VH-VL binders against NAD kinase (nadK). Designs and how they scored, part 3

Target 1, 268 residues: NAD kinase (nadK), of Syntrophomonas wolfei subsp. wolfei (q0aze0)
Amino acid sequence: MKIILVNNRFKENTEKKAQEIAGQLSALNVEVIIDNGLDEPYAGTVDFIMVLGGDGTMLRAARRYGQRAIPVLGVNMGTVGFLSNIEINELAEYLPLILREEYSLEARMMLEVAVFQQQSLLTRVFCLNELLLRSNSPRMLSFALEISGQKLEPYRGDGLIVSTTTGSTAYSLSAGGPIADPQLDAFIVTPVASHIINKRPLVVSPEREISLHLLEEREAIIGIDGQIKMDFGAENRVLIKRAPHPLLMVNLKAKPFFTSIDRSLQRQ

## First folded at step 2 (VH-VL)

Design c26 (from b11 with light chain S30T; framework fv_bermekimab)
Fold by ESMFold2-Fast, scan of step 2:
Structure c26 (fold): chain C 268 residues (1-268), chain A 123 residues (1-123), chain B 107 residues (1-107)
Amino acid sequence: as target 1 above (268 residues)
Amino acid sequence: QVQLVESGGGVVQPGRSLRLSCTASGFTFSSYGVHWVRQAPGKGLEWVAAISYDGSNKYYAESVKGRFTISRDNSKNILFLQMDSLRLEDTAVYYCAKDTLWFGESPYGMDVWGQGTLVTFSS
Amino acid sequence: DIQMTQSPSSVSASVGDRVTITCRASQGITSWLAWYQQKPGKAPKLLIYAASSLQSGVPSRFSGSGSGSDFTLTISSLQPEDFATYYCQQANSFPLTFGGGTKVEHK
């Protein structure tokens, strides 16, 4: 059995805990690969991915390994998040089930994001939550949105979010998007501070292809899962579609999504 | 450096066929949808046909549907218009033109045009 | 088919004048309208797309406005090189259609 342990090297407590867990797994004859985010993703075959940290660490793991159809377990080490399944102090209890492959999997759709400069592909990235297009200055953007080749009325505002259902509780929520059951497959298209009052969030089939480009030269950026940031100008275009494979998230215990989000919303 | 050059125009007799070509250079031809637009002497512009960047979708004006066929050869950077059953009202300068947006499924405007090729009739 | 009606068919103007050309669509086309300039014996040149987006290299004296069915092209201070015929074109749906043209000529 080979396990990738994803952690954040720059958080001293997380690094120390990762080393402890790696030692325990090694003593059980499990080969451990530690991914602290500094090197390229491990290219070999693995049986399981364990993510030590918060939602941000899970987003990085999903981007790096989410397309490989490998079970991914989120282990929370502090702040309660939406993408972790167990707490770090519960790991010893659940480790035998992990090693015997006695767990269920939940499939979470991902986005495939292709960014072009003119005709040239600049990058192709997968993400779990969303792509954000936003103005990088006080000036509003003017941009075109196409859904499966259909041109919508031009958008004018601070930007737009294209989100998965998993991402419905991230930036899309802050911009007024709906809360979606993460077991559904759909794109959620949420405008950011639109100047046009009647621009509403859209919920569309995950089989749709979505594209964005600027209609006027402005300072803009695109953000992917809040972790990748790129300049975006009138010579750029982004194409978004459903990624070929979903992220396979490990369920070792029931996590009450609806009561968790309800509590989170009512505290404010 | 970005250029479209039409050829194949000439004097033709009514009812005959003519094939126009448009050669592209200075840009990635296979990434763009392209159009044929014509203009009769002293008249306005009339859109004739379009073909998507990969050749999968073709569109025609009602006046030419069933008589004209648009096609492209991305390996040679050439756009074609096969014109069958030509009529006197087909007399025009024929322009080829490029869409502004690469890999676009929908047109926005035509930013690069050829110089045009004249199609006229003898009697 | 969507019919595009331009007015006026011609306008006589002097250098320095503000020139306004209008275009009306027979159906709503949102903002999917382009404007072209054509000089005698030459191919058309794209000036504006998406109703108001100025094409790269086109002087700022050209501007477009409108949405839905009514659109305008404005030349704020006519220059000698601006005497030409102008066309609108809807890009909302196939078949694409052009307006009849507006000739801007010397007074």
Scores: ipSAE 0.386, ipTM 0.762, lowest interface PAE 4.1, mean pLDDT 90
Fold by OpenDDE, second read of step 3:
Structure c26 (fold): chain C 268 residues (1-268), chain A 123 residues (1-123), chain B 107 residues (1-107)
Amino acid sequence: as target 1 above (268 residues)
Amino acid sequence: QVQLVESGGGVVQPGRSLRLSCTASGFTFSSYGVHWVRQAPGKGLEWVAAISYDGSNKYYAESVKGRFTISRDNSKNILFLQMDSLRLEDTAVYYCAKDTLWFGESPYGMDVWGQGTLVTFSS
Amino acid sequence: DIQMTQSPSSVSASVGDRVTITCRASQGITSWLAWYQQKPGKAPKLLIYAASSLQSGVPSRFSGSGSGSDFTLTISSLQPEDFATYYCQQANSFPLTFGGGTKVEHK
């Protein structure tokens, strides 16, 4: 068995913990690769990904490895979030199950985001939470939203979020988006400070494609999962569709989403 | 091979400007933050400036704030340091260095360094 | 700013010796400390990151320890190629700061 340990450099002692866990796993004849963000994602075949940290670390892991059908376990290290399944102090207890592959998987839809310069692809990424288009100035953006070839009325506002259902409890929520069942596949299109006060979020079929581009010369940015930024201008277009592969999240411990949502949201 | 190559150093008069360049190869330049670090003759290392992978964030040592400007051209894999209002105390070998963290939002370590370029002053 | 106090400034040692260099931060920096080796006329080389993580390609005789404000670089058995100047650097917050350096010299 080969496992990638993904840690968060911004979390105290995360690196040390990763090394400790790696040692333990090695003692059990498990091959371990530690991904602390220092290198590009490991390109070789792996059987399991263990994410040590909070939601941010999971998002990074998802972007790095989510396009691969690899089980991903979130191990919380003292933070509050939606994407961890077990606590670090529970790892020893569940380790035998991991090694025996005795766990369930929850498929979470990811976004495929493609950013273009004219007809040229600039970047292509998969992300778990959302794509954000927002103004890089105090001025509102004017941009075109197209859904499966259907052109909506020009949008004016600070920005727009295209989120997965997983991401519905992230920035989309803060922007007034609906909370979505993470087991549901859908896009959530949430306006950010629209000039139309009653502009409502859209719940869109994952079978559709979403296109965004600016209608005027403005400075904007694309944000991916709140971690990756990219300049976005009038010559750029972004295409969003369902990723071809979902993130396979490991479920070792039952974590009822709806029964715990109030607590989680209050702490967020 | 992963490498950084500095250029642009030389002899300059106080108060003048100089522009250093650092050309990257062997890695995805646009995915990493990069740093300038300098070393005065016979002295220790001094961090000068850093720029995030996408250029959106820039950081400076107090000693160079307002005088130096860090920038990058990811399309050409080049890092720049515009040095204005140069002072005698700016005498040093200037290194460019790659940040360790892939798509990091802040500098971490520096795992790849250039050979350095010397900036000196005419007496 | 975070000041890094490195000690000793110099150490005389022989091949095979255990060498220990310490670095103290003026405030807590968790484990965000790197160690570099620099030989005369050369660029620094990263040895250790995150206080105790060994950089790829670095011999195992190098090790780092510590957390908070006190850190240590250890060379378990000094080799001829290890005579150099070593620097610590905090990566906790800007501005990034280096220690004053420790020169490891021949005894």
Scores: ipSAE 0.000, ipTM 0.515, lowest interface PAE 11.7, mean pLDDT 91

Design c27 (from b11 with light chain S30Y; framework fv_bermekimab)
Fold by ESMFold2-Fast, scan of step 2:
Structure c27 (fold): chain C 268 residues (1-268), chain A 123 residues (1-123), chain B 107 residues (1-107)
Amino acid sequence: as target 1 above (268 residues)
Amino acid sequence: QVQLVESGGGVVQPGRSLRLSCTASGFTFSSYGVHWVRQAPGKGLEWVAAISYDGSNKYYAESVKGRFTISRDNSKNILFLQMDSLRLEDTAVYYCAKDTLWFGESPYGMDVWGQGTLVTFSS
Amino acid sequence: DIQMTQSPSSVSASVGDRVTITCRASQGIYSWLAWYQQKPGKAPKLLIYAASSLQSGVPSRFSGSGSGSDFTLTISSLQPEDFATYYCQQANSFPLTFGGGTKVEHK
C-alpha cells in the first residue's frame, strides 16, 4: 500500500505530526510519500491520500490529485471545516479500517477551468469549490456569460462566481448564493455586487459548458478556490466544464452536513 | 500579418457551380469560426454562411440553404464555399471573415476580412 | 429572421461634426450588436462589438451604446477618413443579419 500524506510544512504542528504518522505507517509496511505543497505533485501510482490540516489543505490536495480517482481522507488538525471526516486524535482508531479498505466513498464533482490568452491555452486547472472573476480596481466589470453557447444579457458589477455544490458554502454563499446539498451535482452561478437588481444566482446542469470574457478593457482577477490568482483582461477567456472525475472523499464517520452548516450560520 | 485572401470568383453562366476559397495566414485558423458575407454591386452586406472552428457546426442564410455548402481544411488553413445552382441574385463580391472570439460557439463580430472575390452572372 | 433597420440611410456632415447613426432590431438582441465601417472598394472594418466594446486600434472618437432593440453609433468629432458607409449587424442568433447601411458623405 502506498499513501500520499498531504500537509502544510509552514505549520510546525502539522509537519511534525505528518512525520510521526509517516513513521507509524512505515512500521506497518506502508510506503509514504509526503506532499507539503512546495514540490510538484507526486507522479507515481498510489492507493490512498491522507490530508492533514484544514479545508485549505484539502482544496490543494483536490487540485493536485482529485482527478486520479484515488480515495482522499480529510483529517482535521485544529481548524474547523467542512471537508475533513475525522479528527487527528481519532486517526489511530480508524487506521485499521483504512488499511483494510473498510470505508465508503462520497463523490464530489470538480470544475475543469481552462484559461486562454487570445487563442493560446495559458493554463488548465481543476478545483473543488469555485472560480471567482472579480474587478481589481474601483471600476465595475462588463462581461459576457455563455452557458452551452447561449449568450446571456451582459453582466455589470464586481464579478461572478462559478461554483460546485461543495463550494456553495464558500465564496458563493458570501455573495448571496444558495446553500446546496453537496451530493447534488450542479454548477451555481452567483453574481458579485451586480448593478442589475434582478440578476439572480443560477443553478445549472453540470453537463453545461460555461464561458466568461470581458466586454471592456478592465483590470480583473480570476481566483481558483481562493488560493490561485491570475490576472484577467479583455484578451483572456475562461472555459469551465465538469471535470472528468469527481473527488472521492472517504467516509469513516457520519458527518451531518446540514446541522454543521446550521451551527456555522448561527455564529454569524 | 493576420490576413484572409479569397479566390475562385469569376464570370458564371446560368445554373453553373463555382467553388470559392479563402486562405488564412498570420493566426491559428483552426481556433476561429469563419464566415462568408456577400455584397451585390451598389448594395449592402448580406451574411451567407458560417462554420465553427472545428467544422462540427454549419449555418446558412435561407436564400442559399440547400444550394451552398461551407467547409474548411484546418490542415491547410483554407475555407471553402461550394456554390451550386447559381442564380442571378447570387451576383456579388464574396468576402470571408473571421470571428473575434477563439473557440467560440456563438459569434460576436468579424474582425478580419479578406479583400473579396467577385462573382458575376452573365445572360 | 431578425430584421435590422438603420437610420438615416445617408447623412451629410463636415469635419468636426458629431455624427449619430441608429440601428433598430425587430426583436430583442440584448447587447449582441456590432458596427462596421466600409470605404468604397474596400472590405468592411469592425469598429465596435457587443454594442459598446471598442475594437483594438479603433479611434476613441467612435462609441456605441444601447441594448435590447435600439442602438446608436456615435462619432464625436468627424475626421476626413471617417467618410464611409456604416453597418450594424446583430450577433444574437443565426442567420446573422446586417442593417441597410448609413452613408456618411461630405456636406
Scores: ipSAE 0.137, ipTM 0.668, lowest interface PAE 5.7, mean pLDDT 89

Design c28 (from b11 with light chain S31D; framework fv_bermekimab)
Fold by ESMFold2-Fast, scan of step 2:
Structure c28 (fold): chain C 268 residues (1-268), chain A 123 residues (1-123), chain B 107 residues (1-107)
Amino acid sequence: as target 1 above (268 residues)
Amino acid sequence: QVQLVESGGGVVQPGRSLRLSCTASGFTFSSYGVHWVRQAPGKGLEWVAAISYDGSNKYYAESVKGRFTISRDNSKNILFLQMDSLRLEDTAVYYCAKDTLWFGESPYGMDVWGQGTLVTFSS
Amino acid sequence: DIQMTQSPSSVSASVGDRVTITCRASQGISDWLAWYQQKPGKAPKLLIYAASSLQSGVPSRFSGSGSGSDFTLTISSLQPEDFATYYCQQANSFPLTFGGGTKVEHK
């Protein structure tokens, strides 16, 4: 068996814990590759990916490895989040189940985001939560949203979020979007501080293509999973579609999504 | 005019070092990941190394790992390849190439290429 | 590393012919494949990215298809300037790898 341990080198104790876990796995004749985010993604075949950290580390792992159809387990290291399945102090208990492949998989859709300059493709990235289009100045944006070739009335406001159902509890929630069952595949399109009161979040088939472009020259950014940011101008267009492969998340213990989100919202 | 121009190639002795440079013009160099790709005489293309737009991530082919170092100076629009412990099998034309879409996490394809610089060995 | 196997290594064709080149990845790479054309003494030129997206300025006679592990480049009606070597390249993960190349030459 070969496992990738994904961690954040700069978070307290995560690098040391990754080394400890790697030693334990090696003693069980498991090959271990550590990905602390500083080097290239591992290019070889692997059987399992273990993410040591919070939701941010899982989002990075999903972008790096999510399209490879490899089981990914989130192991929480301290900060409670939505994307981990077990706590670090439970790992020893569940490790035999991991090695025997005695777990279920939950498929989570991902976005494929392609950014164009006029007719030329500039960037393509995968993400688990969302793409955010946001004004980067005090001026509101004027932009066009097109869904599978259907041009909607222009949007005016601070921006727009195109989210997966997994991302419904991230930026989309803060902008007034619905909480969605992550077992469903859908795009959630949530306006950010819209000047038009009647602009509602949309729930759209994951088979559709969504495109965005500015109608006027403005200072704007595209944000992806809150971790990648890039400038976005009137010569740019973004195309969003369902990624070819879902992220395969490991379930070792029941984690009721709805009670978890309810509990998290009460803590705010 | 969008352009990449390599320099620094030449005739070297085995075991020596050589530093290649690639100067970019006509596009926002600091916004793109860039690659080094080589081609031995009469052979196919071999990807060598790449560096992310901000220099924080560097990647290497297994054949050059530990011997070659990729770096960039975004203030000067220059890409570098430091080649140490050179071997006869490193004989090739070395191209620098701009990634079409590497602003973020993943590489995509190379849309702007330099003319290449030849690295070869004396007898 | 992901190995890219290109077939055939050479093909003899005449102007006006349909030419098909295939590329097989040793593991799934989704749509993350690019195709390049290289003429003798010149740098490669990007033709297609993301398996089927035609690069700006490339003639419409070039097309790409496939997903997962099997990919095809098609030239619908070969022109005199198309005699060249063609390469596939996977962009799924580092290290990036090229196919061995297919030389399209005169009959």
Scores: ipSAE 0.006, ipTM 0.421, lowest interface PAE 13.8, mean pLDDT 86

Design c29 (from b11 with light chain S31N; framework fv_bermekimab)
Fold by ESMFold2-Fast, scan of step 2:
Structure c29 (fold): chain C 268 residues (1-268), chain A 123 residues (1-123), chain B 107 residues (1-107)
Amino acid sequence: as target 1 above (268 residues)
Amino acid sequence: QVQLVESGGGVVQPGRSLRLSCTASGFTFSSYGVHWVRQAPGKGLEWVAAISYDGSNKYYAESVKGRFTISRDNSKNILFLQMDSLRLEDTAVYYCAKDTLWFGESPYGMDVWGQGTLVTFSS
Amino acid sequence: DIQMTQSPSSVSASVGDRVTITCRASQGISNWLAWYQQKPGKAPKLLIYAASSLQSGVPSRFSGSGSGSDFTLTISSLQPEDFATYYCQQANSFPLTFGGGTKVEHK
């Protein structure tokens, strides 16, 4: 059995915990690869991915490994979040179940984002939460939004979010998008500070293709899961579609999504 | 070098068939919708057909609907136009053209064009 | 089908002139209109898309305006290489349709 431990060496004591857990797993004849975010993703075959940290660490793990169809377990290090299943102090209790593969899997859709520069594919990335298009200057953006070849009226404003259902509680929520059951597959398209008063969030089929491009020379950026930023200009185009594979999240412990989100919203 | 190169044009007789090809290079062909546009000698441009980036959506002008079939092979970067039941009014230079973006139902504009291939008729 | 009507069919102009070409759609197409330039024996070249967005590499003397059903292409100061035929094309819905063309000729 080979396991990747994903952590962030710059966050609290996660590096020390990763080393301790690696030692425990090694003693059980499990091969351990540590991914602390500084190197390229591990290229070899693995059986399981354990993410030590908060939601941000899970988003990085999903981007790096989510398309490999490998079980991914979120282990919370004490930060409030929605993407972890167990707490670090519960790991010892659940480790035997992990090693015997006695758990269920929950599939979470991901986005495939392709960015073009003129006629060339510049980059292709995957993400779990969302793509954000926003202005990088005092000027508002004028841009085209197309959904499966259907051209919407030109958009004018600060930007747009294209989100998965998992991402419905992230930036999309802050911009006025709906809360979605993460077991559903759908795109949520949420305007950011639109100059058109009646522009509303859209919930569309995950079979849809979404494209964005600027209609005027402006400075803009695209953001992926709040972690990757790229310049976006009038000669750039972005195509968004459902990724080929969902993230397979390990469920060892009942985690009530609706009561969790309700509690979080009451505290804010 | 972003380019499209048409081939397959020639002299045909009315009622016959002809298949045009368009080979793409220098860009990610599978990411873009592509079009066929024709121009009769001394006349204006006429849009003929289009196909989405993945081949799932196909569109035709009324004048060719039921006679022409557009298709693509993304593994070989080739666009095709199968022209059946050819008529004298199909005489034209046929251009293939890349949409500015991928598309399904409606494109934005055609930013890369081939040199054109001529389709003419004889007795 | 959406019919596209261009006017004039031809215009005689001199280098340095301001040239205006008009395009009218038979129904509303929002801003989904492109403009092309075609020189004799050559393929068309995209100048403007979405009514007013200048294609990369196209000189700033070209500009587009309009929305709904009425559109204009303007060449602010005609250059020798601008003598050509210009076409509008609606991109609102299939089938796509072109205008009849406007030939810009030397006086």
Scores: ipSAE 0.007, ipTM 0.423, lowest interface PAE 12.1, mean pLDDT 85

Design c30 (from b11 with light chain S31E; framework fv_bermekimab)
Fold by ESMFold2-Fast, scan of step 2:
Structure c30 (fold): chain C 268 residues (1-268), chain A 123 residues (1-123), chain B 107 residues (1-107)
Amino acid sequence: as target 1 above (268 residues)
Amino acid sequence: QVQLVESGGGVVQPGRSLRLSCTASGFTFSSYGVHWVRQAPGKGLEWVAAISYDGSNKYYAESVKGRFTISRDNSKNILFLQMDSLRLEDTAVYYCAKDTLWFGESPYGMDVWGQGTLVTFSS
Amino acid sequence: DIQMTQSPSSVSASVGDRVTITCRASQGISEWLAWYQQKPGKAPKLLIYAASSLQSGVPSRFSGSGSGSDFTLTISSLQPEDFATYYCQQANSFPLTFGGGTKVEHK
């Protein structure tokens, strides 16, 4: 069995804990590849991916490996996160189940983002939460949104978020988007500080293709899961569609999504 | 307009405490890690502390560990640096600075900086 | 702690000159290095991150190179607004550390 162990090099204790876990797995005749984000993603075949850290570490793992149809387990090492399934102090208890493949998988849709300059493809990336288009200056953006070739009235404001249902509790929520059941497949399109008050979040079929381009030359950026940042100008166009494969998230323990999000929004 | 504005600097006496604040506007503060960086008069830049976007991880330079505490209030878009047991070598302009990546758990660089707030000592 | 050593401490140059600043890490930091420009009385400005990635809005005459322990910032044709102090900063591990700075001044 070969496992990729993904950690965050900047979290206190995570490198030591990753080495400790790698040693435990090696003693059980499991080959371990450590990915701390410094190198290119491991190119070989693997059986399982274990993510040690918070939601940000899981987002990086999803970007690097999510399209490979490999089970991915989030192991929380600090305080609360939405993408982890078990706590680090529970790992020893669940490790036999992991090695015997005695767990269920939850499929989470991902976005495929293709950025063009005129007709030339500049980059293609995948993400679990969202793409953000935002102004990189004090001036608001004027941009066009197309859904399956249908041109909407121009948007004016600070930007736009195109989110998965998993991403509905991330930046889309902060921008006023709806909370979505992550078991649903849908795009959530949420305006950021729109100047036009009648622009509302949209929930659209994941079979739709969404495109964005600027109507005026402005300094703007595209953000992917908050971890990739790219300049975006009037020569650029972005195409967003459902990624070919969902992220396969490991469920070892029941996740109370609705009670967890309710506690996060309503305290006391 | 994306900006960071520091406040709370002033004249202090050795051994006392001071609390610096940094107010963020024009971006989603809760999506970014933020840093404190200082510069003594006529000297170079020295990184002091950082806090992750959600406040769960905090990092400190060896020279300030145990004396300084970094914290943030995402509902008010404010970053804090509580400075206890102040020493003459803490004299500097203190800058707050934003990580380049949204929701990033590791720094790549700091792309937005405040104008700085001065911390000095009197006799 | 990772020590960052910049050289030279200062360089005298004329407009149009090619200026090269170097930065050495006391241990390997992969590509996790940023470069900043600071003018007197002002906050630093990010020029380059990940050793070679040009920050948005920074002129193309600035470039960065290097990996591991040795890094270089190059200004291909110095302009009047480029007279400033430049700093490297490693982002490989905490605590983050800056180089001592290089002052680019008029010849």
Scores: ipSAE 0.000, ipTM 0.398, lowest interface PAE 17.2, mean pLDDT 87

Design c31 (from b11 with light chain W32Y; framework fv_bermekimab)
Fold by ESMFold2-Fast, scan of step 2:
Structure c31 (fold): chain C 268 residues (1-268), chain A 123 residues (1-123), chain B 107 residues (1-107)
Amino acid sequence: as target 1 above (268 residues)
Amino acid sequence: QVQLVESGGGVVQPGRSLRLSCTASGFTFSSYGVHWVRQAPGKGLEWVAAISYDGSNKYYAESVKGRFTISRDNSKNILFLQMDSLRLEDTAVYYCAKDTLWFGESPYGMDVWGQGTLVTFSS
Amino acid sequence: DIQMTQSPSSVSASVGDRVTITCRASQGISSYLAWYQQKPGKAPKLLIYAASSLQSGVPSRFSGSGSGSDFTLTISSLQPEDFATYYCQQANSFPLTFGGGTKVEHK
């Protein structure tokens, strides 16, 4: 068995815990690859991915490895979040189940995002939560949204979010989008501070292709899962579609989505 | 509708050349890698060649390397396979197929296929 | 080159049967495996990608499993339209390679 341990190098306790876990797994004849996020993703074949940290670390792991259809387990290091399944202090109890492959998998859709400068591809990234388009100046954006070749009336406002159902509880929620059951596959298109009276969040088929571009010269940025930021101008176009593979999340412990989100909303 | 349509197949003599074309519609052709896959009569599928979304990278099966050339015209949504020094072993139905992955060179499968065009040899 | 070995080469089945097809890679290919269905005189149709992900529009009776070198395609309840030849294909490295095919035929 070969496992990737994904951790945050800038958290000293997380690095020390990753080394401890790697040592324990090696003693059980498991090959361990440690990924601290700074180097290129491990290119070899692996059987399992263990993410040590909060939701941010899981988002990074999903971007790096989510398209490989490998089981991914989120192990919480004491931060509040939606993407972890067990706590670090529970790992010893669940490790035998992991090694015997006695767990269920939950598929979570991902986005494939391609950004162009005119006709040239600038970057292609995958993400678990959302793409955000927003203004980077005091002026509101004027932009075009096209869904599978259908051109909508122009948007005018601070921006737009294109989210997965997993991302429905992240930035899309803050912008007024609906809470979606992550078992559903759908895009949620949520406007950010729209000037147009009837611009509502849209829930569309995950088979749709979405494109965005500016209609006027403006300073804007696009954000991916709140972690990647890129400049976006009138010469740019972004294309969004469902990624080829869902993230396969490991369930070792029952974690009911609706009660978790309900508690989170009552505190905010 | 998302479609790929092959053309250019026919009867050819050994040692001659033939050019196959594949016309794409219903998707952003310039964003996807595309492949040629062939199937000899009564036999299984054999991958032949692939070209990246921008045409910068090309891949070939060893059996056709040096004889076949894959190319694309993104402005016309057309994929080509130039087949030189044809041999009887090249007899097959030739399919063009689209990567599932945008801009990827390691496809996670081919989700759209043409109907195929037959290449045969005269006596 | 990575060699893909499918078994069985043919299987006789009746509507409602559970059909299992296996595919073995000569070296590790992680989850970079696709399954295709081909009917006589027709182009192949993608059923499953990334070893276990169901292509949109494909019925849920089709499922894939496996990783590394051993893979399985399962049809849980065979329907009349499922009589066809099935192929696995590795996408781990070029050149891409297909299995020899498994013909699912009427009993």
Scores: ipSAE 0.000, ipTM 0.400, lowest interface PAE 16.6, mean pLDDT 85

